# Designs tried in a protein design chat: VH-VL binders against o27280. Part 3

Target 1, 266 residues: o27280
Amino acid sequence: MDSMNVPEVLEIKRIVEESESVKTFIFSWDFRREVRPGQFVMVWDFRDEKPMSVSLIDPVRSEIGISIRRVGEFTDRVHGLSEGDLLGIRGPYGRGFELMGRDILLVGGGIGMAPLAALADEATARGMRVDALVAARTADELLFLDRLEAAGVNISTCTDDGSCGFKGFAHERLLTLEENHDMAAVCGPEPMMFQVMRILDERDVPAQLSLERYMKCAVGICGQCCLDDTGFRVCAEGPVFWSQELSRVREFGRYRRDPAGRRVPW

## First folded at step 1 (VH-VL)

Design aB (framework fv_acasunlimab)
Fold by ESMFold2-Fast, scan of step 1:
Structure aB (fold): chain C 266 residues (1-266), chain A 119 residues (1-119), chain B 108 residues (1-108)
Amino acid sequence: as target 1 above (266 residues)
Amino acid sequence: EVQLLEPGGGLVQPGGSLRLSCEASGFTFSTYAMSWVRQAPGKGLEWVSGFSGSGGFTFYADSVRGRFTISRDSSKNTLFLQMSSLRAEDTAVYYCAKPGYSYGSFQHWGQGTLVTVSS
Amino acid sequence: SYVLTQPPSVSVAPGQTARITCGGNNIGSKSVHWYQQKPGQAPVLVVYDDNDRPSGLPERFSGSNSGNTATLTISRVEAGDEADYYCQVWDSSSDHVVFGGGTKLTVL
């Protein structure tokens, strides 16, 4: 119903195929429960529950969208669903992005473009100038280009293999772009986010970064959501953090945790 | 251009209270972690308190915990340090400081405001 | 409880290299920042994250950090470099910013 802790069973209204491996599932939403870009929901397929970022927020049509990459058993089952099928949705949870100033830079890698696509919609609606740097390994893995273009976003792309746009990594492409933005928002693989954060810090551009790893509990009581150097819990205190907060976390961009909780280099 | 102005300070009796202000300009105030750092006459730098960039967290040195409160008013671009139960050893120049290149460093500093705790 | 130890003073002749040490238990696992402070003035950041320099600062200022010792190195010292220098870390175990006691650099 109106509870964030009880899954509401919703019908899949529409499915958008973003790529061979990514789909966006669109649901009717009661906006008496506010949802902001950067927040996530728990998606329940009646067997397992997983956190997913909200990638579309449309109060005019009363819709939300959730973008899911096919990477394992749960996501394989969800990708097998059709329009008219049911999923449980609980939330939203977490801190969303904050928008300030007149212009914003979005830097997204892979599925990290999902929460940034929702942010782009809000920033554009507020009259901000939006520049997006969309990064992927190959052209086929670039996400949301058509949606960003439709929203009036200025798009730059880069691919590791050079199949679309700049040949290279996101941080290398960023060095060729305009230096002065009032703020930035970054979401993608942690090594990419670390390198991008360093450049934005040098340019004195305040940045918000979305950490989506370890979001395995909705309320942040679980120790798996904890960052070593600051004690931050991603699902309770994040997933969105300012770059100045993350810069003191030595684990960020350098180490991850395996299932046993041991530090493993990126 | 970043500026930090500290108009507070003064002479206070032991056990008294005083509020310091740091008026910020030239950056998006609500996105940066801010700190207070003090320096007793002829002594070194001592970190007092910090406010996270998100505004969700406050941090205090053991010497001031329970007596000092850090807060901000983002609409006024102002950081505050409310000091209570002041002691002679709190006598110092107090600086407002902003990180620039990394969270743990302080690129920009205010001019410093002298707080003297004496009978 | 985490403590940074600096020598109280270092003397150097103009044109020579000054080295100011900052000792701390396993300090090489932390990011070390360095500040210059002249009498009656606020501190100025001269080196951050062990060995990066703020824009506009001379290349004469550099740093290193390994094991239990971080070092600020000032090459081709000038009279205007005479000041107090402080090292600083963020100690994540206590959630505290920690400063060293300061080193007075005298240029003879």
Scores: ipSAE 0.000, ipTM 0.393, lowest interface PAE 17.4, mean pLDDT 81

Design aB1 (framework fv_acasunlimab)
Fold by ESMFold2-Fast, scan of step 1:
Structure aB1 (fold): chain C 266 residues (1-266), chain A 118 residues (1-118), chain B 108 residues (1-108)
Amino acid sequence: as target 1 above (266 residues)
Amino acid sequence: EVQLLEPGGGLVQPGGSLRLSCEASGFTFSTYAMSWVRQAPGKGLEWVSGFSGSGGFTFYADSVRGRFTISRDSSKNTLFLQMSSLRAEDTAVYYCAKDTRYGYFDYWGQGTLVTVSS
Amino acid sequence: SYVLTQPPSVSVAPGQTARITCGGNNIGSKSVHWYQQKPGQAPVLVVYDDNDRPSGLPERFSGSNSGNTATLTISRVEAGDEADYYCQVWDSSSDHVVFGGGTKLTVL
């Protein structure tokens, strides 16, 4: 508990180049501190601390992986690090995914495939059949295809520009896929997740969705992380929500919050 | 693939009304925000009104608030701008524009000329 | 009401670099987007999120944004770059899209 709230300084054991803009940083981890797919950690570079989803959970090798997209000053600094360098890790935090049934559909957009890659590993280890719809703006932004294939996942791809797989958005591709899943897990841009959620709801497929909202605090309640109608705090009650919970949120799929807490249209 | 078609426009007397339409195809209309942007002859771009993606929220420039109403019919993939109490300064080419979900526009309609004159 | 200020015109020789500024109070805290408009045509997005480009646009178009000034930079200017250029932000405090007044780029 207390040790979870103090950053542990860990050595970067390996770095995997996932794409031009995404790297996975792998650390040795003591699994007496449980980590579940869908949870996140706070990554500290000794100057700033940012929340990052856990993308690899490997108790056999005693490793966790954290996938980071290059989007600003903090992530640029972290991307400049090498194997052997040190980072502070605090956590895990948040509500993870729950697995049920025999068949699961994963729908991921861009970096949203990171927490879903960890979930795919757990689902396949449990003997579930896993279908993944991997979506991105362009082919170069499709993530974790080799890892999913190695795990025995049935993969469908789509890109907005048609550079790989189906040309179009995730929900348009989903309409062309079979409707028979016991559950689904979804992570990506909110407008994508909203459309996917509606299709899955019509098919009576229970879905869990992971919100990638701006977070400043991993252990406390932050007003900037709240959804407008329900008062959900992503870092405290999320990031994973059932579709029934999100269907009641007026802001979901319409707005996001900037760092000042102001509404910005999608 | 993405198309925004703006049939209509025309000449209207001051104080009159006119409805513009923008027919969208090639994207998920209900999840993307849409805007109306106008350009008076020889002048710059002026944002007029916006409709949020899936929320149904509306936004208006101060110059048109209370006179113009933006709406959408998602079953017809059509965005509307109902213009009332028109003034000479409303004379402009009106563009509908698709928001990228991040507050900028990746596709624009061809524009529709609205002339307000006696 | 948030205001963006652009110079009305900029002239540049072919092959040189054109710089078009967009001034705004603390604009560096906002994302700035740029549109090109040729006579009789709808605007076309050329730079978004300060310095990203849509697919198919040449690398000659780039941007920067810090403090009170954003800049569109067009390197190795071609005659076909002659157009009006507009900067744009979303001002979340007012829920308004704001355009600059536009800059006419003349390639001499």
Scores: ipSAE 0.000, ipTM 0.378, lowest interface PAE 18.9, mean pLDDT 82

Design aB10 (framework fv_acasunlimab)
Fold by ESMFold2-Fast, scan of step 1:
Structure aB10 (fold): chain C 266 residues (1-266), chain A 119 residues (1-119), chain B 108 residues (1-108)
Amino acid sequence: as target 1 above (266 residues)
Amino acid sequence: EVQLLEPGGGLVQPGGSLRLSCEASGFTFSTYAMSWVRQAPGKGLEWVSGFSGSGGFTFYADSVRGRFTISRDSSKNTLFLQMSSLRAEDTAVYYCAKRDYYTLGFDYWGQGTLVTVSS
Amino acid sequence: SYVLTQPPSVSVAPGQTARITCGGNNIGSKSVHWYQQKPGQAPVLVVYDDNDRPSGLPERFSGSNSGNTATLTISRVEAGDEADYYCQVWDSSSDHVVFGGGTKLTVL
């Protein structure tokens, strides 16, 4: 798909600590290679390669940012790096978000706010009204609130423990929010996205949902990213899908494929 | 900080019932799959029941199907295992375990609750 | 029902490499996870998805999975690695989580 299939070795220009478990790595970027919100890159630490969503797209400063949650050996090694260290970046890949209408609702859970933060920047630059529902376990794990506020986004929060905003889950908070949006974009744990999608469907709000499936293979050749009923490959046809497309997928919110390609319940 | 807290277990007669609780903090059950895994004294780990993160599916080992019911109270962020028609063979330490979204493995476990079934 | 087979015990000297196997029909088509359990404690995930590690765990722990055998490898074994080790898969045909019988690692 993309002619830039060879990794570029880039210097880490800046690291932002988003939370105890999340860092944003910022690189200088040549915007002759376009990158859009909702796309991902392959991050290579010269031992392993993993897909990561682009969380910052800044053509004015000629920078991109990649937000990485510490969840395993690869991400632990990357979190140990410092400004000036090198990483390989391949891409971008995937279908980005599409913007339409005047008003957009963003619903993000945890690290799912990363691609939505980039989308918020584009939507506000386009002159759209942006409402964001930011969900996390605790107040300390809410991501990008300062960045969203600076962009003029209307923010609602919810935490499982009630330490910030609504006490409860994203879909419970959504039930108390304004129903009038031209579209929505949702990213987070798949069970959360399933519950949110159901509410948006009842309100007749078209939504795009970003599926961050586990990928072991190169983009466009890996069956492990495949959705059961439709044959969609997250790395080729996704990661962003319209809710109308996902309504046909019986496994969405119920099952996923593990790295061996087997059906696994959430 | 993710934590799973299980209240103490109990002694119950064969044919009796007992409800186990697992209180979660630092995350919500609606975003993660949860399971109950047991371990009989001196024996290995045995998976008992699972609850999908979406709440759409429940799963049971053949040895407990029809006798045990897994459920969640989202308002209390608590996972339950309702055990009925208990047998001596159900005697074990019961763990609640969270399955990670990214790793697919059980990344956090409760301390374990002893259930003893005897006359 | 799907069955995972582990040796009941493995012994190694400190500084040597321990290998614990997990046998299953066509196990290479499944993702294998490994847990360490010390006496009186809950299990701890040490290797997930065949060969990756949780944050904060030593690089000495690694895994492989091919054909009918998965293997947990612990290099430069330390006394503190003495524990029971369990392999685990999800069996999609039965919608069940399956654990191996466990292997007791003794560090001599």
Scores: ipSAE 0.000, ipTM 0.440, lowest interface PAE 15.4, mean pLDDT 81

Design aB11 (framework fv_acasunlimab)
Fold by ESMFold2-Fast, scan of step 1:
Structure aB11 (fold): chain C 266 residues (1-266), chain A 119 residues (1-119), chain B 108 residues (1-108)
Amino acid sequence: as target 1 above (266 residues)
Amino acid sequence: EVQLLEPGGGLVQPGGSLRLSCEASGFTFSTYAMSWVRQAPGKGLEWVSGFSGSGGFTFYADSVRGRFTISRDSSKNTLFLQMSSLRAEDTAVYYCAKGIYSTGWFDPWGQGTLVTVSS
Amino acid sequence: SYVLTQPPSVSVAPGQTARITCGGNNIGSKSVHWYQQKPGQAPVLVVYDDNDRPSGLPERFSGSNSGNTATLTISRVEAGDEADYYCQVWDSSSDHVVFGGGTKLTVL
């Protein structure tokens, strides 16, 4: 019933192909409705509605971007759209990232780089030094490298198969990187985020982590959005949490929830 | 190799004070959460105090709050437990251990130091 | 105040499987960690986060945790496994560490 809860039908202004499986859809946006890195919107294709992180926030051009990975029927349909086609957008929702200090480390896995790309733009605009560790299974799945480089970000990469950069997992690469950051922001597969969080905690680096996976309901009433031990609702109190908050969540990094709310291992 | 060494301990009279030290070897304290756990002779383990890796959060068991203070000196790579208003029931082996806030578990543990509160 | 309950003792024959329980209200919602302590020695972590093991520990040590009971399982027990075993949780609601009372494992 608020302006943020009413879908606005917007024309796709431009589409950027980030990889064979990821596209960024760009829309004109009236920034009297503020959007911050780390927030998400509900994307409606007039048949189904799904939460998507905002990956581009450009008040100068009056544009927002939403990066979508092709993983199922909804995303397949959206990937089939062209410039000039229409989508419904509702939001933004959730709390965004908070920036502090002079130096920030971004650690992103796969599509988790989407909200971090928006954060990189804001951090760079504020004059912060930005280091990004971009992780993926293969070189073809590394996202936003050109955009990060254009923003002046210092980039390190790792791939599980060694096809680009360090061969190994994000947390293994992180152990070889310089330790002096004022804060970090992390987004990617939950097991990766858990391992990264532990290293950052040992380095006394405060970190914010984004739990995009649980954002299936935007109204905060779904059991799937509630975390064990703390009772956090990702769509109401997240998706961004400080590492010390997540260190108290038994489920984080160990189990995920199916649609019925049952624990299943990663 | 990571090790924790606990010099000190001793006999102190009820109402007295004592400071325990824990020296890290093979790692530095500035990045790690640390805790104190005690064990009375023939009894089980009891958590006493801990702090986050940043040192921004300190934690105390109800039985010692207001009497014990946990602190660190990063320059000396040393964790301290300042104990005051000691009681006979504080008699125990005191262990320093790495962990709690970010991990929830303790590894490694120091060798333990005996504190006896008696006349 | 949260309480963990362990049996005071468990006996097992060499080569058999020992099971040590740790009871707590809705303990399945918490992460359980297990320590081994031999006489005159500091405790040693043997299982953490319900069923993970520190590097160098044998696969004979495993754990489970559901409902109101967590269990440490020691398979193919050896004389060297004779020790006191403690379960432990972090109670996030009180910001306290809670230990069980300990279980003496005797290998006959």
Scores: ipSAE 0.000, ipTM 0.389, lowest interface PAE 17.5, mean pLDDT 81

Design aB12 (framework fv_acasunlimab)
Fold by ESMFold2-Fast, scan of step 1:
Structure aB12 (fold): chain C 266 residues (1-266), chain A 118 residues (1-118), chain B 108 residues (1-108)
Amino acid sequence: as target 1 above (266 residues)
Amino acid sequence: EVQLLEPGGGLVQPGGSLRLSCEASGFTFSTYAMSWVRQAPGKGLEWVSGFSGSGGFTFYADSVRGRFTISRDSSKNTLFLQMSSLRAEDTAVYYCAHSYGRLYFDYWGQGTLVTVSS
Amino acid sequence: SYVLTQPPSVSVAPGQTARITCGGNNIGSKSVHWYQQKPGQAPVLVVYDDNDRPSGLPERFSGSNSGNTATLTISRVEAGDEADYYCQVWDSSSDHVVFGGGTKLTVL
């Protein structure tokens, strides 16, 4: 974006409660400023600013949605807001997903289903066949199932505790699913994405993976956005990467960075 | 439900060897980091060794490096701690612990007592 | 070698607020986790990532972490909160998990 990158103050038009810990905030959006699945915006509550993936893109209604999980002080404050309240939004930023072929597999874990829900809408609008594997720790943490069904997506679920669908992890469930897709898109906890990527690589399915990591910059200025060994900046070159790009990153699936940039194992 | 079972403790002489095992149910080791944490009688918690989840990296406390080896058998969903050149100060309850994210331990095994004495 | 320092004991009356500190050089740059251990039992996670709680833990447990000190705060203390409490970090410079020495909370 070639503007001053100043947040635009937008009114919360509607709030959808996705689960006990996740809400989608919906805003009117001027689509002269394009936004695509896989991109993120910076959300500003007039005190702190955090990156959030766009989870709804509706040019017919001129709306975007941003799904936010309650995980700390910033997100707790935002969850306390009501329809009619104001938030600052700037962006979009980052590289979105690229669609190719006739069929796509989506693999999402927890809040990682948010950018994949927007992608599912675009893929189905293009006439693609969409299979989604929706994973969570428990049934109450499975997200966007009704929205995916309404879009015509073929859904498989799994939960770690077996409370809904297959009992086990996403990569274990993936081993029981059809092997041939023209592409895949994956978003969720990094260890889950690493295991899923390995299986898709073995099956020769090209995959794009979306990383939500600790980052302090919207435009790729700070080093905390860099991946180990490649120098990729998530906010500038991501958050969406091809699986072959990520297979070169020693840190992917093994370590994360804390706010000081120090390695922490998964 | 996540459960960790820790057979393999016992009494050993100084200089001896012992293998501890930790059998997991409700998850697979390839997804999550695992550690061994010990506690000497009446003392605090001391981290011994870790195995990172997806990456397969191994880590050791300075006090056990070169003497202990952590490994896993993903096909059996079992974590091992091979202990060699045991010393009296290795006497402790050994816990197998599960972690995700920032290496915090959300599930712990029951603990297995290892006693090193003559 | 990175070191976490906790007071050996803290006493509090029922219904009052207990505060247990965990000191470490630049600990505010690390994620701090807290465990409760009762006699004869394995530790139980009570706070992780500075101030998040596992499902099922009372809202009375909270944490903070800035500069050189992290703090576990237990509000409206109950007799059942009497236990040893341990702070813990990952030290990326040594690739080690580090525990504090533990604090015995006595509810009088």
Scores: ipSAE 0.000, ipTM 0.374, lowest interface PAE 19.0, mean pLDDT 81

Design aB2 (framework fv_acasunlimab)
Fold by ESMFold2-Fast, scan of step 1:
Structure aB2 (fold): chain C 266 residues (1-266), chain A 118 residues (1-118), chain B 108 residues (1-108)
Amino acid sequence: as target 1 above (266 residues)
Amino acid sequence: EVQLLEPGGGLVQPGGSLRLSCEASGFTFSTYAMSWVRQAPGKGLEWVSGFSGSGGFTFYADSVRGRFTISRDSSKNTLFLQMSSLRAEDTAVYYCATPYRGSYFDYWGQGTLVTVSS
Amino acid sequence: SYVLTQPPSVSVAPGQTARITCGGNNIGSKSVHWYQQKPGQAPVLVVYDDNDRPSGLPERFSGSNSGNTATLTISRVEAGDEADYYCQVWDSSSDHVVFGGGTKLTVL
């Protein structure tokens, strides 16, 4: 029987507009089914099903949140929904983040801040000091700044165009941050994550990185979940990996796979 | 329409430096990877360097590593190739090429001649 | 490191079929692209992803790729097809774009 894999139909309790292109959908959740930051769920609109990271985990209010960026037909339909409408949710799936030590650096790019926002909540609840580097192409695409500030997170920002904070890429901004951390968690475009990982490795900061783009493999069939040199299946062993595992993968941060499974540069 | 314009070729003495530029119109560099490809007089095509469409990743052929630096100013839609410690064998027509999707190039600049000679 | 081998020249009569080979170790596992270059001009993409054609390119240009050999096929050759042709792959092991040495097509 396949009870663990059957979607539960849930009512959209609240919708938060994070930006012009990102919304967080909030649902009541029974926490007898444990959810950890870094895990994802399959979201079903009764036509198609797509993997989405969990961005809010609130056991006190018995709520989870799922942040969705508007890209393509499925997400356009979901963005058209209102409070009171229904979505199917199944999961959670994947390996979540591990928290260690007394202080943590979060580095997020674009929608990659979604799973990191949930992690920030858990880290602060555990009494950790949290520093976040929030990166985006423009100021309008920076996500969760108010939520992070309310949680007591120390925030640094950067935008490619200089419209907010440091002008430049996340890894360039990271070089100007001098805080030592017991660990880091990173989520965003793979090229960004690769450069950030290299800097953290040089600083001897253990890092966990989330490979969001490969979560489509949750069904367990897609060969594109495998990392080139290691054979890791992102849906089975991921989406969260330690930097030591990824430092040996030549494909990571440099290539992607097209629909035919061929390697193409980023 | 997509266009790539390459000013900045010239004559340089061995050991000298030169910066090439490639200005794009009709598309945004952040959506595409870009490369420099050169061709010595009467010889074939040789890939020199690449810049990813995001994150600022750079790639270099072994023959130019440590001597050439590729960079991009996304606000100006301009790709640069800073060439230093130039050698006679760097004499070639240099092309910028994009997009680098599926590892092929469907748009090429006009090419600019770099001559390294005393 | 990775090497693509092309014949230096191929000759063909007008109206016949020209075949230009591109040899590489296990090249069938890679995507092969083909460029045409005429004297004094920049290269032009004629075939990509083994056998796809850019919009507006004649269907006379086609390709194949299996095992250790990729082939560019030009059917019903015209005088205007006379040019140098280059094959190209991306070698993920080295992070390098690799071009073949080029083949001069002569239409007699």
Scores: ipSAE 0.000, ipTM 0.387, lowest interface PAE 16.7, mean pLDDT 81

Design aB3 (framework fv_acasunlimab)
Fold by ESMFold2-Fast, scan of step 1:
Structure aB3 (fold): chain C 266 residues (1-266), chain A 119 residues (1-119), chain B 108 residues (1-108)
Amino acid sequence: as target 1 above (266 residues)
Amino acid sequence: EVQLLEPGGGLVQPGGSLRLSCEASGFTFSTYAMSWVRQAPGKGLEWVSGFSGSGGFTFYADSVRGRFTISRDSSKNTLFLQMSSLRAEDTAVYYCAKLSGYKYGFDYWGQGTLVTVSS
Amino acid sequence: SYVLTQPPSVSVAPGQTARITCGGNNIGSKSVHWYQQKPGQAPVLVVYDDNDRPSGLPERFSGSNSGNTATLTISRVEAGDEADYYCQVWDSSSDHVVFGGGTKLTVL
């Protein structure tokens, strides 16, 4: 537990520009500390610490990757770093995805594709057939298409504005896709995940969904990391949940929590 | 634009074999379930066989099980139906159809190819 | 095997409403899809998942599905609607796609 809770200062080995707003930072990693797709780490720039999903897990090269979207002051500073610079990494934390069956559907929206890219690598390494629906607001925000293609993943795309692939939302695109999957994994904006979950539930496809919105607080430190109907603390019991667990939560897909813990519409 | 083209129809004697092909374009073939549906002259639609998008499952109507084999070559974006031990009752127009959309509806159909089984 | 029953024919005057039924045991628990087929042409999906319509199809086509009967409703019928209509379900117990026998719609 200590090796997970003590920040290790690591050198940025490589930086991959995924888009204008997203970069993947790659570090050497000792895989005596297990890391699984769906888990996150705390990234420390020696001023602030923020949770980030693990997007690359490569035991062969002894590397992990962390994909970071440029959103605020912390991420702006991290995006200004170069190869050879140092960051503190603590973790991993959270429940990872569980793989079952022979074929899997991945549904990712925007940066939510980051943990799903790591899952795709594991699923293909296990000999599973992987279908991915990659969704974003615009073509420029579609992430990891080249990496997924290289891994042998069957890719469908969808953009809100129609700039790439299907014009429309992820759940609308999903209605046109093949229905026979042993499981699904979903990560993206909560309203998207809610609509996708409903369709997968109707198709009797067990799904796992990752709730990134609650990772704004540190693991076990923030009392606001809760789902209102179940008392789940996302930091402690998530971020990955089965669809049956989320079907019991009234706020899922409808509301979010502000810093004071009040329900706010999406 | 989604398009399905079915070459490979023709005339076959009873007991013979024939392979139908369905060349797909305008979508990622490996992500969509596909089926063969036939229609005998003057009769209704009859589902023959289906292939899941994942490639993990194949399905057959009772009338063709053991005689017909459905397969896919994703690199050629092509679905096949290998027909053996053909009977006069197999005479029909064979359609390749994309099975997608909510709860197993066929949203796109090929033009159909005629298979005639006679001496 | 699961069976879908349709009337062989339905006649309707232009501008009136045509209703084509599709009978099946507990069909209300299944999703029903409807196809239009004109002579010499491939079928065209006109209603899917009981009552959704593909883009580009007239709003005059709608559906319902409850109990043992599904219905395709075509309002304000036009001469161009004359065709054969087929209902279809997926029967999960047999892993079969099942089509109804078809209904010839005549617009007189």
Scores: ipSAE 0.000, ipTM 0.373, lowest interface PAE 18.8, mean pLDDT 81

